# VH-VL binders against Acetyl-coenzyme A thioesterase (ACOT12): the designs that were tried, part 1

All scores and structures are predictions.

Target 1, 210 residues: Acetyl-coenzyme A thioesterase (ACOT12), of Homo sapiens (Human) (q8wyk0r340to549)
Amino acid sequence: CIHWDISKQASLSDSNVEALKKLAAKRGWEVTSTVEKIKIYTLEEHDVLSVWVEKHVGSPAHLAYRLLSDFTKRPLWDPHFVSCEVIDWVSEDDQLYHITCPILNDDKPKDLVVLVSRRKPLKDGNTYTVAVKSVILPSVPPSPQYIRSEIICAGFLIHAIDSNSCIVSYFNHMSASILPYFAGNLGGWSKSIEETAASCIQFLENPPDD
Positions, changes and structure headers below are counted from each chain's first letter, unless a header gives other numbers; antibody chains aren't numbered by Kabat.
F, E and O stand for the ipSAE by ESMFold2-Fast, ESMFold2 and OpenDDE, each averaged over both directions (binder to target, target to binder). V2 = 0.75 x the mean of E and O + 0.25 x the DockQ between their complexes.
[cut] stands for letters that were removed.
Atom coordinates printed by the task and the answers are left out, and those that the model quotes come from them; centres of patches stay.

## First folded at step 8 (VH-VL; framework fv_socazolimab)

Design a10 (from s1f with heavy chain G56D)
Fold by ESMFold2-Fast, scan of step 8:
Structure a10 (fold): chain C 210 residues (1-210), chain A 123 residues (1-123), chain B 109 residues (1-109)
Amino acid sequence: as target 1 above (210 residues)
Amino acid sequence: EVQLVESGAEVKKPGSSVKVSCKASGGTFSYYDISWVRQAPGQGLEWMGGIIPIFDTANYAQKFQGRVTITADESTSTAYMELSSLRSEDTAVYYCARDRYYDSSGYYPFDYWGQGTTVTVSS
Amino acid sequence: QSALTQPASVSGSLGQSVTISCTGTSSDVGGYKYVSWYQQHPGKAPNLMIYDVSKRPGVSNRFSGSKSGNTASLTISGLQAEDEADYYCSSYTSSDTYVFGGGTKLTVL
């Protein structure tokens, strides 16, 4: 986790996007699951697990990007999010969010402070990017009511196939401490990923009215 | 059935650049990585880098960073490898190969190859 | 990283078996299951023979792969004339790259 520094906002936002693209470009992913055309890949490095989830979606890439890059809408389809509130607008395409998560057991609920960086395709590209990472922001310090959690590197890559369909790829590079299971054990955890992915696909193919 | 067809042989002067093409057919171009591997006369294979069209992302071997650029044009199902600041030791056969192909059986690193493009660097 | 170590040449008689070794480090062959083998005939592009140390992509079951520590091995049983070729091993590395072996020329006597 890095301290947020407004004087370096452009470089920090670009680094966020570059980190996600480098994660996506890693070789050696292993096929873990393929259920209902939802593909799940894993990459285990020592005590860190990375997950890649991919699905072909019957929605234009630009609409999927618009919906997935707006984190205030995340609770509408992701049961792991209770609230997502904008703290600050770094630019039109980069925002700081405060996220709260539901209580999982008798433990405290989790919260997160993240930088979300979104990018449209480059000149000759067809892929939209939504990159997420935790930052340390002194104006939103840890609270005794929550367990402050960390996203090292996560996000969406949304690739246009035609005018009505796209491939949505989700990546998450997690520390062992945030997983409900030890790194390398995806028993019940991969089922949770499948259910969240299915919910996301339903949301993208049947979006709420404007 | 996947086929990769590379552009024709090139003769270049030292200090110039070369751009080799690799046209894919018989599959969905966006679903796999295209890597570039070269082979100098009488020597072994050397991985240069690859592109993942679906993520619009290229990754390079450290030796070639700053000199090689790998791009893809999905509308023509063609990948390109451009190597700049050519030297005599860049004389080699340049291959493209499909990488990162996944199916129910697992991950395939280089399962289909182009025929190779001979690049000769001479004065 | 440095190229993986293979013998420059091996030879065997028709119907015999030969084994080609590929030695790396804990940062490539020793650390990952992503070891593959390629066959190259003169004037032609390489063909994938083995992936994930020991899996076959539909080639003859005369070709088999294994790995112990930092050394992977390709074994060709029941040698045939058409097996005469150059063989290359390859491995994924801790630097998110690929490294190839120096190659082995197989001569069928």
Scores: ipSAE 0.469, ipTM 0.764, lowest interface PAE 2.8, mean pLDDT 85

Design a11 (from s1f with heavy chain G27Y T57E)
Fold by ESMFold2-Fast, scan of step 8:
Structure a11 (fold): chain C 210 residues (1-210), chain A 123 residues (1-123), chain B 109 residues (1-109)
Amino acid sequence: as target 1 above (210 residues)
Amino acid sequence: EVQLVESGAEVKKPGSSVKVSCKASGYTFSYYDISWVRQAPGQGLEWMGGIIPIFGEANYAQKFQGRVTITADESTSTAYMELSSLRSEDTAVYYCARDRYYDSSGYYPFDYWGQGTTVTVSS
Amino acid sequence: QSALTQPASVSGSLGQSVTISCTGTSSDVGGYKYVSWYQQHPGKAPNLMIYDVSKRPGVSNRFSGSKSGNTASLTISGLQAEDEADYYCSSYTSSDTYVFGGGTKLTVL
């Protein structure tokens, strides 16, 4: 995990985005599941598992980007998130969040401190980026109430197709500590991801009215 | 009908650069990876790198890092490979080839190839 | 040179079967399912024949692939004159790159 350093915040945010784009650009992905046009790919390397979930969505890319990049709304559609609260606004497009998760098979619930970095398409591009990674923040140390957990690299890439539709891709580069869970319950894991993806798509196609 | 059409043959001097184009048609350009593979006279195939147009991200074989740049223009469905600091050993046929389908289950790696562009490096 | 090892040449008679091997490491052939085979006739671009143990639609049933550990194999049964060509294997690698074999020249006698 990387220590947060305010003097390096711009380079850390850019590195977050670059890491997600490089993960997405890997060519070793293989299909694990396809249900209702929701596609799940996996990439196993050494003791690391990466997951890619993809769906064509009937929503403008810019709207999907706004909804998915606001992590305070994450618990509305993702059952793996109990709370998401902003710790600090690093910039207009970069925020530090404290996330809490439900109790699974552990003594305590998990929590995370993450950097979320948002980027709009470059001049010649059509892809929005929302990158997430764990950081070590001295002002939010581990608490006895939670097991501090880590996201190595995760996020969304949202590609505009036309003014009313886009492709939403979710990526997660997971640590070795998660592999025993998937190895022992791969079928249940895939179903959980499919259900979370379906919930996300429903949220994007039927957004809150404010 | 999927087709990849490469630019014409080039004769270059040592130390110069060459930029080869690959125009795609018959499919959604942004969803497929385009790779560049070269073959020196009488030699085998060598992967140089590739690009995923939808993300604008390119990756390169270590041997070519620093000398090769691969780009894509989604508006014209064209991929480019630029190789700088040319040496006589860069004389080869350069192929573009279609790789992964982004929005599909299963894929055929390098399932369609361009016709090849001959690049000759001589004084 | 290439990272994957293939024999430089193999020969077979019309109607016979031949097998071409492709040996790598656990970081390429042994680690990934994307071992593909390409046929190249003189002066032409390569053509994908098979990937992993699956065959490209339209490719003759005489071509088959297999893989065990760090070695993949292409088997061509019922050899025909038009099978005479160079054959290349290719694998994805743990460095997010592709690597090709050195190529095998098949002569049909």
Scores: ipSAE 0.342, ipTM 0.721, lowest interface PAE 3.8, mean pLDDT 84

Design a12 (from s1f with heavy chain F55W)
Fold by ESMFold2-Fast, scan of step 8:
Parts: structure tokens; C-alpha cells; sequence
Structure a12 (fold): chain C 210 residues (1-210), chain A 123 residues (1-123), chain B 109 residues (1-109)
């Protein structure tokens, strides 16, 4: 986990995006399931699991990007998030969030402090990026009520196909704190990922008005 | 069916650079990766790097870092590998190969290969 | 990184079986399920035969793969003349690269 330093804001945000692109560029993925054209891939590295979920979505890429980059709306479709609150708008494209999660196989709920970095495509490009990484922020220290957890690297890459559709790819390098939950229940884990992906797709294709 | 066609043989002088092309057909170019693998005469296979066109990202083997650049042009379904500061040890057959694909039933490493481009470095 | 360790050559008679080993470390063969095998005939590009323990569609049932710890193996049963070729293994690495074995020349006679 990196200590947040406002004087290094640009480099930390850029490194967040580059870390996600590096994760997305990994090879050696295995196909775990394909349901309703939602493809789930896994990569096991030295007892750590990475997940890649991909689906063609009937939504303009710019709209999917706007919806997925607003983490205050994450709990509307993702049952693994209880609350997402903005701590600071460090720039137009980079925000610090405090996230709380439900109690899983544990005494306490988990919480996270993350940097969300979002990037639009370059003038001749067609891919949007939403990168998420845990940071250490002195103003939001660990609390006795929560188990402070870590997202090493996660996010969305959204590739425009045409004016009405896109490919949405989600990547997550699983933190050690949640791996024991999945190790004993791989069938339930896969179903949970499928259900969360389906919920996300429904949210993107039927966005809330306000 | 996927087909990869590489550019023709090259003869280069030490210190120059070479750029080899790999044109893909029979699939959605943006949904699969292109890797470059070389083979010196009588030697084994050596991975140089690869590109994921859909994300615009390239990865390189440490040995070639700083000398190799891999790019792709999605509009022409063509990937390129440029190797600079050529030495006699760079004399080899250079292959492009498909690494991953989205529009298929799964992922296979290097499941389709180009025919190979012979690059000879001599003075 | 150094190439994965394969025997330089193996030989077998028509109808016999041969096994080719591929040994790496915990940062490649041992750390990933991703071990693939390639067949290369003289003057030709390599051809994917096996990914992990799964065969590429169209590959003969005489070819099989296995992996245990840091060692993967390719077994060819019922050797035929057309099996004579160079065989290479490959693994993904913890550096997000690929590494190939040194290659094994199979002679059938």
C-alpha cells in the first residue's frame, strides 16, 4: 500500500492507471466460465488470484465510463460495497474514497481507502480507464470498528465498439485479506462474480435517472 | 480462420534497425494479442515481447528492453516489431504469434504463427 | 532468464513411447498452470500441440501432457515417422514474460 502524498498526486494517479494496464496485459489466464456471454478468467500467481471479467454491453462507452467511475453509485449494483463516500476531489479525474464492505467470514466489516483514477481515450483512441488502488491516508486511519483491507490493483477498461455499444473488462488482483473466503467456496465465488457482473450489466444498460 | 503474414527477409548492417510487420486476417484483430518470438540459427525459441491492441499496451522481455518496440495499427490489422542497434547476434528468424483471443471459446498461448521473417545482420 | 531445462535429444523406434521433460522454478513452471508444448519441423514455424494438459483440437490422442511441481512432461505414444521434430515447452513467468525450454530433438527410427 502507498502513502498518499498530495505533492505527488499526478505521479501516484498515473502509476495507478499504469498498474491496471499492467494487470490487464498479463497472460496465462484460464477460462473459468462463460455464462450469458459473460466471460470469467482467472490467473493464479504464487497463491494470489487475479480475476478478469468481460462482457459486450449495449451502452455507449462514454456513458459506461461515467457510471462506473462514480463510486458513490457502486453500492446500487455491487453487493460487496455497503457505502462509498468521497473523501477528496484531488483533481477532476482523481478521487479518494472511503469504502465499507459487509461482514463476510469475520468479526468485523472491512473498510478501504482508495484512489480512483479515471482517464478518457486519447484523440485517436477508443478505451476508457477506471483504476482503483488502496492508499494510506493519515486523515482516515484504521478504526477499531473495521478491518482495514487492501486493493492491490483493480478497475475497468472500457473499449468503444460503436456509438451504442462497448466491451467492459473488469480486473482485480485479489488482496490476501479476502482470499481465504474464496479458497473454501470456489463454486459460490464463481456464482457471486457472475451475479455481480450481471447486476453491473443491467445497471449500465438501464441507468438510474438520478 | 486466423492467418498471420509477415514481411519479407531483411539484410542489415550492424548498428542499424529493422522493422518487421505481421498482418492478421480471419478474426477481430483488436481482440487478440500478438507476440514476437525469435530463433537464431540452430538455437531455440526466445520471446521478445507482445502487444495487446485493444488496451494499447506492450510488454517486453528484459533482455530486449530499450532496443525493441512493438506497435499495432488496428485499422490495417498489422503489428510491428522494431529492433534497434543491431548486432550479429540478432541474426535470426523472427516470428509473430497470436497469444489470446476474445471471440473464441478460450485462451491459448501462441496458437497461430506467422511464417517467419529472416533477418541477417552482417557487415 | 535462462531457458527451461529439456533434454537435448530423445530417440525412439516406431510404435514406442517417449517422454520429454521440462523443468523450471517456482517463478515459472511451478508458479503457473500455463505450460505449453510446441512441435517444430525443419524450416517451419512452431505448432501448438498442448496447453497445460489439454490438447489443441486436431492433435492426436498419442500426445499427452502432465505437470507436477516444477516439472512438466510431454509423452508421445505409438511413435510415427511424422513425429520426428524439435519440441519446445513454454511457461509464463512472475515477471509477466514467457520463457521457452532449450528444445528437444526427437529422432524416430
Amino acid sequence: as target 1 above (210 residues)
Amino acid sequence: EVQLVESGAEVKKPGSSVKVSCKASGGTFSYYDISWVRQAPGQGLEWMGGIIPIWGTANYAQKFQGRVTITADESTSTAYMELSSLRSEDTAVYYCARDRYYDSSGYYPFDYWGQGTTVTVSS
Amino acid sequence: QSALTQPASVSGSLGQSVTISCTGTSSDVGGYKYVSWYQQHPGKAPNLMIYDVSKRPGVSNRFSGSKSGNTASLTISGLQAEDEADYYCSSYTSSDTYVFGGGTKLTVL
Scores: ipSAE 0.489, ipTM 0.756, lowest interface PAE 2.5, mean pLDDT 83

Design a13 (from s1f with heavy chain F55Y)
Fold by ESMFold2-Fast, scan of step 8:
Structure a13 (fold): chain C 210 residues (1-210), chain A 123 residues (1-123), chain B 109 residues (1-109)
Amino acid sequence: as target 1 above (210 residues)
Amino acid sequence: EVQLVESGAEVKKPGSSVKVSCKASGGTFSYYDISWVRQAPGQGLEWMGGIIPIYGTANYAQKFQGRVTITADESTSTAYMELSSLRSEDTAVYYCARDRYYDSSGYYPFDYWGQGTTVTVSS
Amino acid sequence: QSALTQPASVSGSLGQSVTISCTGTSSDVGGYKYVSWYQQHPGKAPNLMIYDVSKRPGVSNRFSGSKSGNTASLTISGLQAEDEADYYCSSYTSSDTYVFGGGTKLTVL
């Protein structure tokens, strides 16, 4: 986990985006599941698991980007998020969030402090980026009521196909702190990811008003 | 069905640059990675790097860092490999190959290859 | 340069079986599922034969792959004349790169 430093905000935000792109560029993924055209891939590197989930979505890429980069809306479709509150707007495209999660096999719920960095396509490109990484923020220290958890690297890459459709790819490089949840029931983990992905797709194709 | 067609043979002088193209057909170009693998005369295969067109991100083998640039143009379904500061040791056949193609049956690394482009570096 | 160790050559008679080994480290062969095998005939591009323990569709059932620890193996049963070729193994690495073995020349007697 990187300690947040406002004097290095631009460097840290750009590093967040580059880390996600580096994760997405890894080769060696293996197919774990394919249900209703939702593809799930995994990459096991020693003791760490990375997940890649991909689906063609009937939604304009710019709209999917807008919806997926707004983490205050994450609890509307993702059952693993209870609340997402903005701590600070670092820039127009970079925000710090405090996230709370449900109680799962622990006596306390988990929480996270993350940097979310979003980027529109470069000059002649068609891919939007939404990168997420845990940071250490002194103003939001660990609390006795929560188990402070870590996202090493996660996010969305959204590639425009035409004016009405896009490919949404989700990546997550999982930390050791959440692996026990998945390692004890890999079959249930895959089903949980499939259900969360299906919920996300439904949300993107039937977005809330305004 | 899926086919990778590379540009023609090149003869170059030491110190110059070469840019080889690889045009893909018969599938969704954006869904797979294009890698470049070279083979010097009578030698084995050596991975140089690859690009994932959908993300515009390229990875390179350490040996080629600073000399190789891999790019992709999704509108023409074409990947490019540019190698600069050429030396006689760069004389080789350069192949493009599809990587990261996934179907419901599994992962296929380097499942389709271009015909190869011979690059000769001589004075 | 090749990072994975393969024997330079191997030979067998028509109808026999032959095994080609590919040895790496825990940062490549030992760490990743997909060790792949490629057949290359003179003047041709390589052709994917095996990935991990799975055979590429259209490849003869005479070809099989296995892996134990840091060593992967390609076994060819019922050798045919057309099997004579160079064989290369490949693995993904913890440095986010691919490496190839040095190649094995198979001679069918």
Scores: ipSAE 0.467, ipTM 0.756, lowest interface PAE 2.8, mean pLDDT 84

Design a15 (from s1f with heavy chain S30H)
Fold by ESMFold2-Fast, scan of step 8:
Structure a15 (fold): chain C 210 residues (1-210), chain A 123 residues (1-123), chain B 109 residues (1-109)
Amino acid sequence: as target 1 above (210 residues)
Amino acid sequence: EVQLVESGAEVKKPGSSVKVSCKASGGTFHYYDISWVRQAPGQGLEWMGGIIPIFGTANYAQKFQGRVTITADESTSTAYMELSSLRSEDTAVYYCARDRYYDSSGYYPFDYWGQGTTVTVSS
Amino acid sequence: QSALTQPASVSGSLGQSVTISCTGTSSDVGGYKYVSWYQQHPGKAPNLMIYDVSKRPGVSNRFSGSKSGNTASLTISGLQAEDEADYYCSSYTSSDTYVFGGGTKLTVL
């Protein structure tokens, strides 16, 4: 986790995006599950687990990008998010969010302070990027009501296939500190990911008006 | 049926650059992660780098960083490897290979290979 | 130079078994679950034989893989003339790259 520094905001935002691209470029992923063409892969390195979830979605890439980059809409499809509030707009494409999660296997809910960085495709590319990482922000310190959690590196890569479809890939490089909250049950963890992915797909293919 | 077809043999002068192409056919190209592997005459296999076109990312072996560039053109289902500042030691057969392919049966690294492109660097 | 250590050559008689080792470090073979094996006949491109302990569909059941710590092994049972080839191991690395072994020339008979 890095301290947020206004003097470094542009380089921190670009580093967020590059970290996600580096994670997506890793090889050696294990096929863990394939249900209804939702592919789930895992990568275990030095007692840290990374997850990659991929699906072909019947939605234009630009629309999926708009919906997935707006974290205020995350609770509409992801049951692991209770609220997502914008703390600050650091640029048109980079935002700081405060996120709260439901109680899982703990008597306190979790919260997160994250930097979300979104990028449209480069001139020769067809892939949108939404990168997420935790930051330490002095104006939003840990509180007794929540267990402050960490996202090392997570996000979406959304690849345009045609005008009506795209491939959505989700990545999450998990801190060792959050592994105990999966209750050591990899089977239940995989099912939770499958259900969340299915909910996401339904949301993207049947988006709310706005 | 998946097939990777590489461009023809090249003879280059020391100090010049070479750009080799690898055209994929069969299957869906945006799922093709392509790596480049070379083999000097009588020597072993050496990984140079790879690209994941769907993510727009490329990784390179340290030995080739700064001298190799791997790109892909999804509209033509073609990946490219450009190697600059050629020396006689770069004389080799250059292979492209489908990397990081996943199907319902599992994961298969380098499961299909191109036929190889011979690059000769003459002094 | 390749980073993974393989014997330069191995030989076996028709019908016998042979094992080829591939030794790396904790940053490649020991740090990642899978090691892949490739067969190359003279003048041809390599062919994927095994990834981890699973064989590629269409590969003979005579080929099997194993891994313990920093060493992976390819075992070929019931040696046949067509098995004569060069064999290469490969592993992913902590630098997010691939590395190949130096290669082993298998001679049958």
Scores: ipSAE 0.499, ipTM 0.783, lowest interface PAE 2.8, mean pLDDT 84

Design a17 (from s1f with heavy chain Y101G)
Fold by ESMFold2-Fast, scan of step 8:
Parts: C-alpha cells; structure tokens; sequence
Structure a17 (fold): chain C 210 residues (1-210), chain A 123 residues (1-123), chain B 109 residues (1-109)
C-alpha cells in the first residue's frame, strides 16, 4: 500500500493508471468460464490470483465510463460494497474514496481507502480507463470497527465499438486480504463474479435517470 | 476461420529499419492479441513482443526494448512490427501469431500464425 | 541460447512412444500454469499442439502434455512418419514476457 502525499498526487494518479494498463497487458490468462457471453479469465502467479472479466454491453462507452468511474453508484449494482463516500476530489479525474463492505462469515466488516483515477481515450484511441488502488491516508486511519483491506490494482477498460455499444473489461490483482471477502472458497468464487458481472451489465444497460 | 497474412520479403542494409505488417481476418467476436516471434536461419523461435489492440498496450522482450515498436490499426485489423538499427544478426523469418484470443471454443496461446516474412540484412 | 532447456534431438520407432522435456525455472515453467507446445515442419510456420495439459481441438489423442515442478513434458504415442518435425515449448514469465525452448528435432525411424 502507498502512503498518500499531496505533493505527489499527479504522479501517484498517473502510476495508478499505468499499473492497470500493465496488468491488462499481461499474457497467459486462462479461460475459467463463459456464461451468457460473460467471459472470466484467471492468471495465477506464485499463488497470487488475478482476474479479468469481459462482456460486450449495449451501452455507449462514454456512459459506461461515467457510471463505472462514479464509485458512489457502486453499491447500486455490486453487493460487495455497502457504502462509497468521497473523501477528497484530488482533481476532476481523480478521487479518494472511503468504502465499507458487508459483514462476511460473522467477522468484522472490511473497509478500504482507495484512489480512483479515470482517463478518456487518447487522440486516435477508443478506450476509457478507470483505475483503482488502495492508499494510506493519515486523515482516515484504521478503525477498530473495521478490518482495513487492500486493493493492489483493479479497474475497468471500456472500449467503444459503436455509438450504442462497448466492451467492458474488469481486472483485479487480488491480495490475500481481499480474496476471502469476495467468495471464500474457489467453487463459489466464479459464481460470485458471474452474478456481480451480470448485475453490472444490467445496471449499465438500464441506468438510473439523472 | 482465423487467418493472419503477413507482408512480403524485405532486403535491408545494416543500420536501416524494417516494418512488417500482419493482417487478421475471420472471427467476428474476438479482439486479437498479436505477438511477433522471429527465427534466424537454422535456429529456434524467439519472442520479440506483443500488442493488445483493444487496450493499446505493447510489451517487449528486454533484448529488443528500444529497437522494436509494435503497433496496431484496429480499423484494418492490422498489426505492425518495426525493428530499427538493423544488423546482420537480424536476418530471420518474422512471424506474427495470435496470442490471446477468445471465442466460443476457448483460449490458446499462439493458436494461429502468419506465414512468416523473410527479412535479410546484408551489407 | 534459449531460455528453456530441451534435448536437441530425440528418436523413436514407428508405433512407439517418445517424450520431450522442457526445463525452466520458478520464474517461468515452475511459476505459471501455461506451457505450450508447437510443432514445426520444414519451411512452415509453427502449429500449436498443446497448452498446459490440454490439447488443441483437432490434434490427435496421441499427443499429451504434463508438468511437474520446473519441467514440462510432451509425450507422443503411436509414432507416425508425419510426426517427424521440430518441437518447441514456450512459457510465460514473471517479467510479463514469453520465452521458448531451444527446440527438439524428432526423428521417426
């Protein structure tokens, strides 16, 4: 986990985006399941698990980007998030969030402090990026009510296909503290991801009116 | 079916650069991850780098870092490999290969290969 | 020199079995699920035969893969004349790259 430093905020935000791009560029992913055209890939490196989930979505890329980059809306479709509150607007495209998670297995609930960095496509590009990673922020220290958890590297790449559709890819390089929270065991893990992905797609194709 | 078609043979002088193309066809649901692999006469296979067109990201083998540039044009389904500062040791057949595609049948690394482009570097 | 170690040559008689090894380190073969095998006939591009322990659809059941620790193996049973070719292994690495073995020339007697 990286300590947050205001004097380095631009560098830290840019490194967040580059870390996600590096994860997405990794080779050697294995197909784990394909359910209703939702494809799930995994990559195991020295007992660390990364996941990649992909689906063609009937929603404009710019709309999916707007909805997925706003983590205050995450609990509307992702059952693993109870609350997502903005701590600070670092810039127009970078925000610090405090996230709380549900109680799992009668344990203390988990919480997270994350940096979310979003980027529009470059010049001739068609891909939007939303990168997320945990940071250590002195103003939001660990609380005895929660188990402070870590996201090493995660996020969305959203590729425009036409004016009404896009491909949404989700990546997550999981730490030991996050993995048990999501599914517990391996057999239930893919099912949890499939259900969360299906919920996300429904949300993107039937967004709330704002 | 997926087919990769590479550009024609090249003869180059030392110190020059070469740009080889690889056009993908077939398969309506998949974005292709394209890698470049070379083979010097009578030698083995050597991975140079690859690109994931949908993400706009390229990754290179350390040996070629700084000399190789891999790009893609999604509108024409064409990947390119440009190798600069050519030496006689760069004389080889250059292959493009689909690295990581997905369709209804599954995932395979380097499951389709181009026919190869012969690049000869001579003084 | 290649990153993964394969024997330069192996030979077998028609109808027999042969095994080709591919040895790496914990940063490639030992650290990652995927070792793939490619067959190359003279003057042709390589063709994927096996990835991990699964074979590509359309490849004969005579071809099988295995892996233990830092060593992967390709086994070809019921050798046929058409199996005579060069065989290469490949693995993903901790540097987010791919590496190939030096290749093994299979001769069918």
Amino acid sequence: as target 1 above (210 residues)
Amino acid sequence: EVQLVESGAEVKKPGSSVKVSCKASGGTFSYYDISWVRQAPGQGLEWMGGIIPIFGTANYAQKFQGRVTITADESTSTAYMELSSLRSEDTAVYYCARDRGYDSSGYYPFDYWGQGTTVTVSS
Amino acid sequence: QSALTQPASVSGSLGQSVTISCTGTSSDVGGYKYVSWYQQHPGKAPNLMIYDVSKRPGVSNRFSGSKSGNTASLTISGLQAEDEADYYCSSYTSSDTYVFGGGTKLTVL
Scores: ipSAE 0.124, ipTM 0.649, lowest interface PAE 6.0, mean pLDDT 82

Design a27 (from s1f with heavy chain Y107E)
Fold by ESMFold2-Fast, scan of step 8:
Structure a27 (fold): chain C 210 residues (1-210), chain A 123 residues (1-123), chain B 109 residues (1-109)
Amino acid sequence: as target 1 above (210 residues)
Amino acid sequence: EVQLVESGAEVKKPGSSVKVSCKASGGTFSYYDISWVRQAPGQGLEWMGGIIPIFGTANYAQKFQGRVTITADESTSTAYMELSSLRSEDTAVYYCARDRYYDSSGEYPFDYWGQGTTVTVSS
Amino acid sequence: QSALTQPASVSGSLGQSVTISCTGTSSDVGGYKYVSWYQQHPGKAPNLMIYDVSKRPGVSNRFSGSKSGNTASLTISGLQAEDEADYYCSSYTSSDTYVFGGGTKLTVL
């Protein structure tokens, strides 16, 4: 986990985006599931698991980008999030969030402090980026009520197809500790991801008005 | 059917740059993962890098970082590989190849190749 | 990172079988599930023959692949004259790159 340093905000935010793009550029992905046009890929590198979820969505790319980059709305469609609160607006495109998760198997709920970095397509490109990583922020230290968790690298790449549709790709580079859990529960894990993806698609195609 | 068609042969001076094109037909270009692989005369295959247009991302083999740039133009279904600061040891046949196709259930690495572009670097 | 190790040449008579090995490390062949094999005739682009243990649709059933630990193998049974070519193996690496074998020249006697 990297310590947040406001004097290096631009460099840290750009590094966040580049890490996600590097993850997406990996070529060892295996198709694990295809259900209702939702494709799930996995990449096992030694003891680390990465996940990539892809779906064609009937929504303009710029709208999907706006909705998915606003983590305050994440609990509306993702049951793994209880609350998402903005800690600081580092810039118009980079924000720090405090996230809380539900209690599942542990005595305590989990929380996260993350940097969310948003980027519009480069000139001659059609892909929006929303990159997420955990940071250490001294003003929001770990508390005894929560287990502070870590996102190493995760986010969305949203590719415009036409004015009304896009391809949404979600990536997550997960901790080695999650692999033993999935060994006995892989079917349930895949179904959970499919249900969360379906909820996301419904949210993007039927968004709440401002 | 899927085809990759590369640009014609090039003869270049040392220190110059070359830009080779690879035009794809068949399938959806945005779903392609296009790699560039070269082969010097009498030598084996060497991976240079690749691009995934749908993600807007490219990666390169360490040996070529700083000299190679791989780009894609989705409107013309064309991938490009530009190699700068050419040396005589860059004389080779340059191939584009489709690494994966994300729209299919069966993903095969390098399942279609271009015909190759001969680049000769001489004085 | 050196190329994957293949014998420089192998030979066999019409109708015989040959096996070509491809040896790497835990950071490539041993660390990733699949190895691919390519056939290249003189003056032509390579063609994908095998991915892991599966052959590409349209490729003869005479070609088969296997892998154990850090070594993958391509086996060609019932050798035919048109099998004479260079054969390359390839693997993904922990550096997020691809590496090819040095190549094996197959001569059909």
Scores: ipSAE 0.485, ipTM 0.769, lowest interface PAE 2.5, mean pLDDT 84

Design a3 (from s1f with heavy chain Y31F)
Fold by ESMFold2-Fast, scan of step 8:
Structure a3 (fold): chain C 210 residues (1-210), chain A 123 residues (1-123), chain B 109 residues (1-109)
Amino acid sequence: as target 1 above (210 residues)
Amino acid sequence: EVQLVESGAEVKKPGSSVKVSCKASGGTFSFYDISWVRQAPGQGLEWMGGIIPIFGTANYAQKFQGRVTITADESTSTAYMELSSLRSEDTAVYYCARDRYYDSSGYYPFDYWGQGTTVTVSS
Amino acid sequence: QSALTQPASVSGSLGQSVTISCTGTSSDVGGYKYVSWYQQHPGKAPNLMIYDVSKRPGVSNRFSGSKSGNTASLTISGLQAEDEADYYCSSYTSSDTYVFGGGTKLTVL
């Protein structure tokens, strides 16, 4: 986790984006599943699991980017999110969110405080970026109702193919706090990821009006 | 299916630069990475670096950092490798190869290779 | 980074099996599941044979890969004359680069 510091906001936000791009650039991914042209890859490094999910989507890249970068809409398609509330708009492209997750087993529900950094394509590029990372924010400390969790590095890369379609790639470098829920049940987490991806695609191809 | 065609042989003087091209056909150029691997006469393979055209980003082996530049032009489906400050030790065959190809049967690093470009550095 | 360690040469008789080793460190072979193997005939570009334990579609079932700790192995069973070539292993590294082995010349007797 980064300790949030407003005086270094631009540097920390750019580092968030660069971390996601570095994760996406890694080689050594293994195909774990392919269902309905949704591809799931995994990368195991030093007992840490990274996941990459990719699909061609019948939606313009700029619209997918708009929808996926608005985390207040995340609970509409992602069952792992109960609520996503903006803490602060640090800039037009960088927001701090408070996220709550559903109860797993008999544990308290989890919550997260994250920095979401979004970037449009470079001058001659076709790829939008939405990067997510947990931050430590003293004004939003852990509460007794939740187990504060961590996202090390996650996000979306959205590549325009034509005016009506794009490739959406999701990456997640999982933290140790999340790994225990998937250890010993690889079939279960793979199925969960497949279902969440399918839900995301349906949401992007049939977005709500407002 | 996928073919990589490299530019012709080069003879260069020490201290000069060389730029080798690799034109790809088949598949969607932007969705696979191009790496450059060289092989000196009678020696083994050495990875120099690669580019991910979709992000416009390149990374390099430490040995070549500062001397090599890898670029890509999506409009012509061509990747380039430019090596500067040439030395006699840079005499080698330079290959481009497709990397990060994924499908339901697995990940295939360097699954398609160019024919190789011979670069000779001599005075 | 130093090249991964392979024997300079290995030999086997027609119809028999040979194994070529590839030894690295915890920051390459030991740290990543995926070691790839390439066959190179004289004057030709390398050809991908094996990635991790999976073989490239169209590659003979006689070729197989394995890995234990910091050492990966390529096993070729039922040796045929056309298997005579140079074999290279390659691994991804913790520095987000690739490293190749020094290469092994296989002679089929």
Scores: ipSAE 0.319, ipTM 0.695, lowest interface PAE 3.9, mean pLDDT 83

